# Ledger of designs, part 22: VHH binders against N-acetyl-D-glucosamine kinase (nagk)

Target 1, 319 residues: N-acetyl-D-glucosamine kinase (nagk), of Dictyostelium discoideum (Social amoeba) (q54pm7)
Amino acid sequence: MSKEIFIGIDGGGTKTSTVAVDSNGQELARHTSPCSNYHSVGEDLAKAAINEGIKYVIRKVKETITDDDNKEVTVGSICLGMSGVDREKDKLLVKSWVTELLGESINYSIHNDAIVALSSGTQGKLFGVVIICGTGCISLGFNREGVSGRSGGWGPLLGDYGSGYQIGYDILRHVLKAKDQVGPKTSLTQVLLEKLQLTKEEDLISWAYDPKTQSWQKFAQLSPLAFEQAQLGDEISNLILVDAANALYDLINSVIKKLGLDKEEKFPLVYTGGNIERKGILSDLLSKKIMENYPNAEILNTTCDPSMGAALLALNSKK
Below, E stands for the ipSAE of ESMFold2; O stands for the ipSAE of OpenDDE; V2 stands for 0.75 times the mean of E and O plus 0.25 times the DockQ between their complexes.

## First folded at step 8 (VHH; framework vhh_ozoralizumab_d1)

Design C6 (from B1 with S100E S102E; at its last look DockQ between E and O 0.74; V2 from the best seeds 0.00; counts 0 for: pae E 13.5 > 2, unsure alone 63.9 < 65)
Fold by ESMFold2, look of step 8:
Structure C6 (fold): chain B 319 residues (1-319), chain A 127 residues (1-127)
Amino acid sequence: as target 1 above (319 residues)
Amino acid sequence: EVQLVESGGGLVQPGGSLRLSCAASGFTFSSYDMYWVRQAPGKGLEWVSEISGSGSSTKYPKSVKGRFTISRDNAKNTLYLQMNSLRPEDTAVYYCARDEPEYNYVWGSYESTFDYRGQGTLVTVSS
């Protein structure tokens, strides 16, 4: 009899994590390999990183088999959660690398990292809602019939309210409103200028429009200032976070309604992303509004890393 | 109604060449990125080429790069795939596909799909 394993891969922006689990969901082996985003490192290196992880965990499991006459390991299914794989052609390419190594008959799936994040909070179940709030924001969900829904994620150019980018943008706008005497004074002015090593508010235009430093993260990195100053009593910082919480609620509310999750006795709602995954003003504001409108939501954080979340999806897909 | 009709498939020996065509109708052809995809017997779809609506940008996976060339004639609403140095593993049903992008919220970019494709044309590479 061969040992059957289930493999999860998290192909993040900087590294690749691979985990093998048994039929009970217990971790058997794991490996970290280089980045597998082929838009960043090219096809050869990305393929090598993925296959390195797969080969490593299979070998480590083989080494633990006590039946010396039968050290066969069979992969029952594999799930990849991939950043930087945003088109069906990209998914087909990555699938071809894995099927070259493991054969065509394996159960294979590839998911956006938001779906894997849902699994990391639900222990491998594609049911409920996830909200990601980091540089950008998006809400995704599944009902019990496997119907999916999404809301938000239009990106910073089209307005991505509730995201770290938008919080950073709102800081800049409120500081300038205070300068123009259109809005109230805020402690954000001093801390913003100190963080950016600028002398006066007028210097913000050179910083913001510098063509050498345009990125979503440029503005999103300012978001901690709002959390810090709201904790110290700044009214404008609190307003920014209230507006962000309302925007995130609107995304979640849309997904709940699209999927009929308001009719469930209970459903998971997973928080992830640096701005809401820890207890804080934003997550507290959001949770209060969720509980007022959906007492049947069970608010969760992730309980395992994304590679384990993918492995649990692989396990649960085998039936 | 969107129509895509592939042609030009057939039997060729390893190392040979074949040119596929796809006649498009029912939409403004030049406004859409187009793809060739293939499906070997008992396998899933595999992407083999992409061309922008204007024809100015082409992309290929490593498995066919340097051997296959996608092109289009927007005046004739026709997509082409020139396949050279054919190998037995290129045996498949080849489909032309219209790009129906879905927005990818994490990257802030459109994600391509293969929802509209023709009935395909069979290419067999064998001695």
Scores: ipSAE 0.000, ipTM 0.259, lowest interface PAE 13.5, mean pLDDT 83
Fold by OpenDDE, look of step 8:
Structure C6 (fold): chain B 319 residues (1-319), chain A 127 residues (1-127)
Amino acid sequence: as target 1 above (319 residues)
Amino acid sequence: EVQLVESGGGLVQPGGSLRLSCAASGFTFSSYDMYWVRQAPGKGLEWVSEISGSGSSTKYPKSVKGRFTISRDNAKNTLYLQMNSLRPEDTAVYYCARDEPEYNYVWGSYESTFDYRGQGTLVTVSS
C-alpha cells in the first residue's frame, strides 16, 4: 500500500522549509533548502529549491517504509506558503513547478504567509483570526464557511496603527513633544538619543528625514524602546503601547465582525509578529481588551513552524 | 463593462509564428498590467507573459522566454503576443487577463488576481 503524505512548504526570503506529515499530522521528514523567492533568486533557483525540498521529504519517507515490495509514497496534497508569491502570475508559476514534479492532478494550495501563520496557530485549520504585528500590521481571518476577511495592511502612512512602525513613529513624536514642552517628559528621550547616537533632540530631524536611510523598518526598530521604558514605568511609553493595543484590537474586531465570528462558541485568535509574539505589555494589553469584548476568542500563539502549518493545511484539505 | 477579446489564434506548424491580439474595453487600459495566460488540454492555467501598464516592463516565464513577446498599444487599447518558434507544447487556449493588484504593506508585496479574462483564442501547433 502506498504511504500517503502531505507536504507543507514555507518559502521564505532566505530559506525554504519543507515538511512531510502523515495522515495523522505526524512529521515524517523535514528539509531546508535555499531561497525559493523567484523574485530574488530567479525562476530556476526558486524552482530548484522547492523541488529539492519535495524530493527530499519523499525520499526520506520512502526510506522508512519497511515493506520492500511496495515502497510507494503518494502525495495527497501540498500546501505552499510562499513569500513573494502573492500575485496571480506568481501563483501560477509556482503551481507549474509543483505540477511538473507531482503531476497535474496534485491537490495543491498556495497561500500567503499570513494564512500560514493562522494555520500554525490553529493546527492547520483555516478558521479564526490572525493578527500580525511586525513592521506593519494586518488582521486576517476565516469563518467556517470559508469566507475570508481582512483589516489593515494599508501601510505605515495609511493604516498600520499599532504596528512597530507606528510605535517607533510615536516614540519620536512624543520625544519631540517633550522637547517642545507640549507633551510630558519621557524616559524615551534619553534612550532614543543613545540608541541613535544623537546628542540632542534636534538631531532627530536629520535622522528621520534622511533620504539615504528611509525605510519603515528604520522606525519600527525603535519600537523595543517603548516596551522597555514602559516596563520601567514610563507613562508615555505605556500610552504608546495602549494606543497600539487599541489599534490592533480595532483590526481584529473588524475581522471578527466581518466574518461573524462573534457568534461562534469559540474561535481562535492567533498572535504573530515580533511585537506580539513576545509575551509583553502590548500582547497583554491586547489580550485584556480581546477578552473583555470577545470571551469566545481563544488567544493562541503559533504552535508550529509555518512549514508544519502548511503541511497541516494540506492534510486538512483532503479531509 | 470590462471586456477582453482575444483574437489571432489558429493552426500553425512547429517553428511557426503567430501573433495574438487582445482588444480591451471598459476600463483605462494603460492603468493596468496585462497578462497572457494559456490553458493546454488537460492542464491548468499557465502564466505566459506580463506587461506593465506603461509597457516599459515585460516578464516571461522560462517556458516562453526568448520566443514570445508581449506588447501593448495603449492608444488602441490592444494587447499583443508575438509567438515565435512555436512548439507543440504551446498548444493551448490563450487568454488575455487584467491584473488587479492590491498592495500589502505588511508583506511588502502585491497581491493580485486576474479579475478579468477574455474568452480566449485557440492556438494549435501541429505538424
Scores: ipSAE 0.588, ipTM 0.866, lowest interface PAE 0.9, mean pLDDT 91
ESMFold2 (binder alone), look of step 8: mean pLDDT 78; pTM 0.779

## First folded at step 9 (VHH; framework vhh_ozoralizumab_d1)

Design D1 (from C5 with S109R; at its last look DockQ between E and O 0.74; V2 from the best seeds 0.00; counts 0 for: pae E 11.1 > 2)
Fold by ESMFold2, look of step 9:
Structure D1 (fold): chain B 319 residues (1-319), chain A 127 residues (1-127)
Amino acid sequence: as target 1 above (319 residues)
Amino acid sequence: EVQLVESGGGLVQPGGSLRLSCAASGFTFSSYDMYWVRQAPGKGLEWVSEISGSGSSTEYPKSVKGRFTISRDNAKNTLYLQMNSLRPEDTAVYYCARDSPSYNYVWGRYESTFDYRGQGTLVTVSS
């Protein structure tokens, strides 16, 4: 008579999202609690934020039980996708917090965000490849034996080719090459200056090197200009996007080879991150190259938020 | 050295108002998004408000939206929280925090976390 639920948690950098689902994957309850990144808020506060979400969704599910003789809720499994929880010691620490609340008898899975991103595209299956392409980029994957692989994610100084940061940097580079008459003219020059409210290319120095505004997102925010001008026929913008697609392909190819996924009958390949989730030139170029080399790849987008992705992974990993 | 000093807390009755201040020093204040966060007794930190470095955008959770207003004066390096229509549930220690952006190499994105350093300021809402 107990109601069995499966819990997913997305512990982002600013807040924590908790979702409970039933055995059919139907959402039963959801809660948002404070930040649970313990590097930022400390162990006590991170633990409290996680446990607040768990307690809330259990209580809300209990309120919906129509059998007055049995109002118990049991947790069959729980999956946490946590930013800042990447090392095994971090996973053990977080597990200890949840074990204090829920006991030792349930199935626990503690993963980083990227694993949950894969699950959000595979409806709870820890199998296949994800490519994350936003401000930065990385590819991760799992084979059927549970072996993981990754490529990329080294940051902009060491090379983050294919990322929004690199696309934005390449825009600046080509505009300046055109100014110096080292490279061809590009429509990016005028749209860049207009976007930044600058009069001439020399003003880019003070914008780019302003110590008050340094972040990798600052450069990544320029990347839409390449997409927009490529649609209007700008040759340099198309070159930038072709180079980005080839870089993303290289990351994916490395993970596929490491995991032997080329030998599968089919495997999922999940696209996520703002630069490739939308149908467009970059995702089309990448998909064409993928399908030419891996016709057994099934290209997918995420279909749910990360906390639901974690909940579905918890459901599918039950014993 | 980065310093954030909160002030303006106190005891108020339900329905009352308070204005919190946070004096910032040791960093370029206008370059950072800023937050107010709070911790009620026996509970974890709760995000209360966010304001961009320029002050051009703000964000609030549902629990305080319409009652609290975050603002900043970049010339005076000061962050404010105007709290109106206070409820007993707002009782907490309030901290100001700056964003702590970093590159998450596993996810491939820049993340923002809370960087708070002050002792906070206690707000008690009771009859």
Scores: ipSAE 0.000, ipTM 0.193, lowest interface PAE 12.6, mean pLDDT 84
Fold by OpenDDE, look of step 9:
Structure D1 (fold): chain B 319 residues (1-319), chain A 127 residues (1-127)
Amino acid sequence: as target 1 above (319 residues)
Amino acid sequence: EVQLVESGGGLVQPGGSLRLSCAASGFTFSSYDMYWVRQAPGKGLEWVSEISGSGSSTEYPKSVKGRFTISRDNAKNTLYLQMNSLRPEDTAVYYCARDSPSYNYVWGRYESTFDYRGQGTLVTVSS
């Protein structure tokens, strides 16, 4: 009898991780191959990286089969979370690689990072809520009926409350309010100027509006200052983080209600993103609020890497 | 109503050439990136070529690069695919498709899907 495996791939910007699991979700083999972003490395190298991973894990699983007469491995499903595979043409291209290797009948899926993140926290189940909080923020969720919902993700101009960008932006606003004596003093002023190698608050204008360095990321990169100063007792920093936590809660709350997850005995809430993955003030504030309002929420961090999350999605696609 | 109508398919010998056309209507043609895709018998959909709304940028997979050329006439609302050096493996139904992009701020990247495609035109490459 052929051993059935399920494969998950995380194609990152720098490396590709491939995992094979059995029908129980147990890891059988893992491999790291080079970058599979064909925009970065080209079609040939990207394809090779994907193929290398798939071939490796299949080979490794075959090696473990003790039946000398029939060392056959069957891929039941494959799930790919790929960087740089965001357009339909990209997906079709990657699909062609997979089908060339595994056959046209292969069960495959390509998911975005958010879905894979949720899966990583829910052991491959598309049920519950994920809050993603990095440069930007968005909440996504699924109910048991397979209905999806989202809140947030509108961007900095339209509303990205609770995000790293928003926190960074708020730091600047409060520092300048302090300068104008419209708001209270904050320890953020000194540390912000130091970080940016500026000597006075007025220079923040040039920094913020510099056409050569225009990015939302540069604001998000300031967010750690709020965390640090809040820990030191800065009231303004604490306020910024409280506001962020409340905003994140609102997003989550919206998704919960849209999907009726509040009626569930339990549902997973997965934290992901640089601002909330790490245990800290923001995570704690958010968790407190969640627990006060939704005691049936199970707050989870990502329990496995994205490749494993993908593998588990592949597994569950056959169930 | 958005409409895409492909034409120009037919039987051609290996090494031959064929030019496909896609007539677009029901939308601002120049505002959309357009694609050719194909489906061979027993196979899935394959991306064949891409052209930007303005026509200034084109992209091809390795399988057709150097042999196929995508172009467009925005004044005529028409998409073209010049196919040279045709091979038996190029046998397929060819579709023109419209891209529907969206910007994902959270990840700082564009995502897109084909929201419309035509009925297709059959290209058969055989001796």
Scores: ipSAE 0.740, ipTM 0.935, lowest interface PAE 0.6, mean pLDDT 91
ESMFold2 (binder alone), look of step 9: mean pLDDT 78; pTM 0.779
ESMFold2, look of step 10: ipSAE 0.000; ipTM 0.350
ESMFold2 (binder alone), look of step 10: mean pLDDT 79; pTM 0.784
OpenDDE, look of step 10: ipSAE 0.729; ipTM 0.930

Design D2 (from C5 with Y105W W107Y; at its last look DockQ between E and O 0.53; V2 from the best seeds 0.00; counts 0 for: pae E 12.1 > 2, unsure alone 64.7 < 65, grease 24.4 > 24.2)
Fold by OpenDDE, look of step 9:
Structure D2 (fold): chain B 319 residues (1-319), chain A 127 residues (1-127)
Amino acid sequence: as target 1 above (319 residues)
Amino acid sequence: EVQLVESGGGLVQPGGSLRLSCAASGFTFSSYDMYWVRQAPGKGLEWVSEISGSGSSTEYPKSVKGRFTISRDNAKNTLYLQMNSLRPEDTAVYYCARDSPSYNWVYGSYESTFDYRGQGTLVTVSS
């Protein structure tokens, strides 16, 4: 008898994780292979990394089959969450690797990180809402009918409220307001200058507008200062985080409304990203607001790694 | 209406050459990255070549790199694919496709889909 397995792959920038699960979603095998981002390592190495993972888990599963006469493993489905596979050409390329190995008839899916993140919180169910909050922020969701919705992700110029970028940006604004005496004093001033190795607020201009270091990420990297100072009782830092929480709520609220999830008895809301995965002030503020407005929301953190999330998606695609 | 019309397909012997053309209309041709894709019998769609809107950058998968050359004439709204050293495995229907990109700020990357594709032209490589 052929054992059917489902495979999930998380292709990250530095490594590739591959997981095989059975029809019950139980992990059977796992493997870590090198980077599979072909933009970084080239097509051959990327392909090899993916193949290595797939072959390994299949082999391992075969080893567990007690019937020595017919150790057959069938891949029922494979789901790939791949970094750097955002263009259609990339997807086609990855698909070609998978079909070359597993056959043209293989059931496969390639998802972005957000979908995999949702799955990792919902045990492979594409139902509910995910909020991703890192350098940027975006909310995505699915209703029971399979309809998807999104809010946010417009970038720093067009609005990335509640993001690490926004928080960092707000830190600078408030520090300079304090300097001008048009805003209240904040403990952020001293810690910001220290972090950036500056001696006075005026130097923030050169830092912010330096063409050599122009990036949005540099602002996002300041965001931890707000968290730290808020914990120490800085009112401005708290305000920044409250504003961020409200912004994140608005994104989530928009997705909920678009998808009609407010009418559900319960729906999952998955937190992911460096700013909200970390149980802290921002997460707490957001959760409070969510619970006040949507008592039917089940706030969840990721319960499994992305490769497992992908594997569960693969599993559920056949159900 | 956006239209893409491929031409130039035919029968060629292994080692031979063929040049495909794609006539584009209904949109600002130079504003879009263009692609060649192909579908062999019994196989899925395969990416073959990419060219930027301006024509300044091109990209190929390993399977065709060094043998195929994508180019474009924006004044003529035409995409080209020069295929040299053709192999039997190159047998497929070839399509030109328009890319529709969107920037995802959260991930700092561009996402895209082929929003339009032509009817295709058949290339058969056989002795």
Scores: ipSAE 0.683, ipTM 0.909, lowest interface PAE 0.7, mean pLDDT 91
Fold by ESMFold2, look of step 9:
Structure D2 (fold): chain B 319 residues (1-319), chain A 127 residues (1-127)
Amino acid sequence: as target 1 above (319 residues)
Amino acid sequence: EVQLVESGGGLVQPGGSLRLSCAASGFTFSSYDMYWVRQAPGKGLEWVSEISGSGSSTEYPKSVKGRFTISRDNAKNTLYLQMNSLRPEDTAVYYCARDSPSYNWVYGSYESTFDYRGQGTLVTVSS
């Protein structure tokens, strides 16, 4: 009699997390190994990091078997969510490494790391919609037939409406509109200048256009100001968050319609990313609009880390 | 209609060489990055080379780098794979594919898929 395990891997730009679960989804072993993005570290190191994690969790599970019948460990399926795995050639390359170790007969699922976010909220089901809202935002989803859909995620040059970047940009925009007298005064002006240690609005030019600090994360880190000032009654801050909620709704609505999820009895909708994962003005506005239009949506947060999400997806996709 | 027709496979001894061809039609060949992929008996697909639409950039996995050379003739709409120092492990059906990009689920980047149309050409490396 063998002990069957299911493996999930969350491969990032800095480290790789590997988790093994049993048939009930109970964690049996976990390991952290080095970065496995082969565009960053090359094929040899990326392959070694992935295989280190797999070998470790198999060995750890085998070491905990104390029964006289000496159960062997078999891998029923494996799911990898990997940064740097974007193109079909990337997926084939990574699959070849794992196939060399585990053989051709098990079920493999190789994805970019964004896909396991949905699984982390659905306990391993690749069904429903996820909205990721942090520095950037994107919505993606799957229907019961395995068809996928996506909306947003085009980046700041093309528009990333609803993201932390866009909220930060809108703070700057409204502060300057107030300065130009083409928009209302806002409490954002004072708190923005204080946060950036500036004395006047004109100083925002040198801050915003500094070539040494041109990153959208710089703008996204301003977004807490909108949440804080909206709680204190600032009308412009509330408008910014309403606009963000409407933009997030538009992304979600597009994915729901593309996938026909409006026709389901119910479907999961997973919120993730720092701007919406905790309860607050933005998530409340979005949830209200979702429930008004899709009472069959089940709004969820992630319940586990990405490597566990991948392991549960592997468990649920066994063949 | 898009067509890709592979040829040039055959039986060769270890250490030998073969040159594969892929005749393309039904699309603007020079506008697409092109690939060779292979499938060994009972195995999944494996990427073996990539060339840009202009032919100015090539890429190979370590398993074939230094032994295989991808090239293209955009005037003849033909893709080539020169395979040298062949090993038994290179035994496979070889397919050419054009790049079929889609936007990936990761923020702000393209994801490609392989658009396969031919039946491939069998390469057998055996003594």
Scores: ipSAE 0.000, ipTM 0.408, lowest interface PAE 12.1, mean pLDDT 84
ESMFold2 (binder alone), look of step 9: mean pLDDT 78; pTM 0.777

Design D3 (from C5 with V106I T113Y; at its last look DockQ between E and O 0.47; V2 from the best seeds 0.00; counts 0 for: pae E 12.7 > 2, grease 27.1 > 24.2, SAP .683 > .668)
Fold by OpenDDE, look of step 9:
Structure D3 (fold): chain B 319 residues (1-319), chain A 127 residues (1-127)
Amino acid sequence: as target 1 above (319 residues)
Amino acid sequence: EVQLVESGGGLVQPGGSLRLSCAASGFTFSSYDMYWVRQAPGKGLEWVSEISGSGSSTEYPKSVKGRFTISRDNAKNTLYLQMNSLRPEDTAVYYCARDSPSYNYIWGSYESYFDYRGQGTLVTVSS
């Protein structure tokens, strides 16, 4: 009898992770291959990276089969979480690679990273809410009927409240308010200047508007200062984080309401992203608010890597 | 009502050329990125070409790059696909499709799907 496996792929910007699992969700093989973002490395290299992973895990599984007469492996389903493959044309292209290798009848799915992030927390179930909080922030979710909802992700200019960027931005604003004496003093002033190797608040202008270093990330990189100073009792830092938590809550709340998840006995709420995954003040603040308003929410962290999340999605697609 | 109507398909010999047209109506044509896709017998849908709303940007998969050229006339609400050096593997029903994009800041990319597609035109490449 052919051994049936399910494959998950996490195609990141720098590397590709491929995992094969059995019908029980047990990992059978794993492989890391180069970047599979064809926008970055081109179609040939991207295809090769994906193929390498798939071939590797299939081969490894075959090696474990003890029946010398029938070492057949069947791919029951494959799920690809791909960065930069969000457009239909991209999906069709990736599909063509997969079908070329595995046949036209292969059960496949291609998802964005957010969906895979959710699945990583829900063990492959597309149900519940995920809040992603890194440089930016976005909340996504699914109800039991398969309806999806989204809130946030509008970017720094249009609204990225609660994000690392926003926190960093707020740090700068409050420091400068303090300088102008229109806001309270904060311990952020000294630590910010030290971090940026500046000597005075006025230099923050040049730093913030420097065209050579223009990025949203540079603001987000300041966010740890708020966490640190809040722990030390800085009121402004605490305020910044409270505001962030409230903003994140609003996003989550919006998704919950859109999807009617508040009526569920239980639903998962997955935390992911650098600002939320780590246990800290922001996570605690958010969790408190969630628990107060949605006691039926089960707050979860990602329990597996995205490739495994994808594999579990693949597995569940056959159930 | 949004309508896309393909034309220009037919029988052509290997190495030959064919030009497809897609007449668009019911929407502001120039505001949308347009695509050609194709479906060969027994195969899934394949992306063939892309052109931006303004026509300033085009993209092709490796399978047709250098042989196919997508263009558009926004004044005529018409999309074109010039196909040169045709091969038997190019045999398919060709569709024009409209893209519906949504920007996702988190990933720094557009999410999109084809919200409308025509009925298609058959291209057969055979000796």
Scores: ipSAE 0.676, ipTM 0.903, lowest interface PAE 0.7, mean pLDDT 91
Fold by ESMFold2, look of step 9:
Structure D3 (fold): chain B 319 residues (1-319), chain A 127 residues (1-127)
Amino acid sequence: as target 1 above (319 residues)
Amino acid sequence: EVQLVESGGGLVQPGGSLRLSCAASGFTFSSYDMYWVRQAPGKGLEWVSEISGSGSSTEYPKSVKGRFTISRDNAKNTLYLQMNSLRPEDTAVYYCARDSPSYNYIWGSYESYFDYRGQGTLVTVSS
């Protein structure tokens, strides 16, 4: 007679969100606790933040039970959606906190942003396709038989065309081609130099190759310049975004074909990531290609927050 | 063939010390970050230390920091764990592990997985 709940945790920001749902997916309780990134706040505080959320939602659900003889709450499954747990040692440490509290037999999962994002757009169904376009890019999907597919996510050395990193790289490349008179002039030159506080194109080599500042985000942070200058009519910026849309389409197309989703009556396609989740030139170009080739795709954004997306994954992993 | 062979475990009283060794073969030892992990009865796997390939950088969880010291001898292809001030909760089978990195393409960072292959060495802390 215990009340069974399913818990989702979003630990991907400066705070931790915890949600409990019932077997029907209805929210029963929610709690916000401090940051749970143990690299930022240390082990004790991160553990406390996660455990605070779990304990709070269990207690809150217990308080709603009117039968004093049957106030037991059982956690059927728990899912953590965390982007900052990259090392196996970090994953093991976080798992140990949860299993210390809930027992070693708990149905436990940790998922990356893409799977949680698909769930957040589909109300907990692992069916359809998600495309992420942020610093990097990746497409993932599931068919009705539970077969998964992936395309992209190999990084800039081996792929990642259409990503924010690649857009930033293409800005630099076209500015230098214009300097060498190998390519057309572009308004990107002036806005790039202004953003980086440089006086001439030759200064880009010291900026780009500085070994103390190498990261994908360093280059990806330039991508807004292409969106801004394309809105103002810059031809090179528009070319960069067309090429990015074609690359994102290729990732999505690969996943659709691999999973046979073109044969479905309808399937969800969830957009996420800062470069495409809002309406703009890139998302419009991509959506046009998708609808021309897959009129059965339903292009969606997420409809709930990541903690609810994780809670719905926890619920559906038990079913 | 990659091999990791742990030794040095045994029975020790609370407050005592023990030194574990791990003999590595079949790979370029100095090129890999190495770990000690442990599994207590009824508990899951727990990370207890990390050392860089060169030996210049070490990390520990709070549960063992200040009591355990990881080290390596790259000339002898050997990893060590010096365990001091042992407590009953340190009772576990201890494994050494090689870093098995996988590049995380969503965040542009390395994920690491433990590559542990030995039988481990049992440490029992009891009176």
Scores: ipSAE 0.000, ipTM 0.342, lowest interface PAE 12.7, mean pLDDT 83
ESMFold2 (binder alone), look of step 9: mean pLDDT 79; pTM 0.789

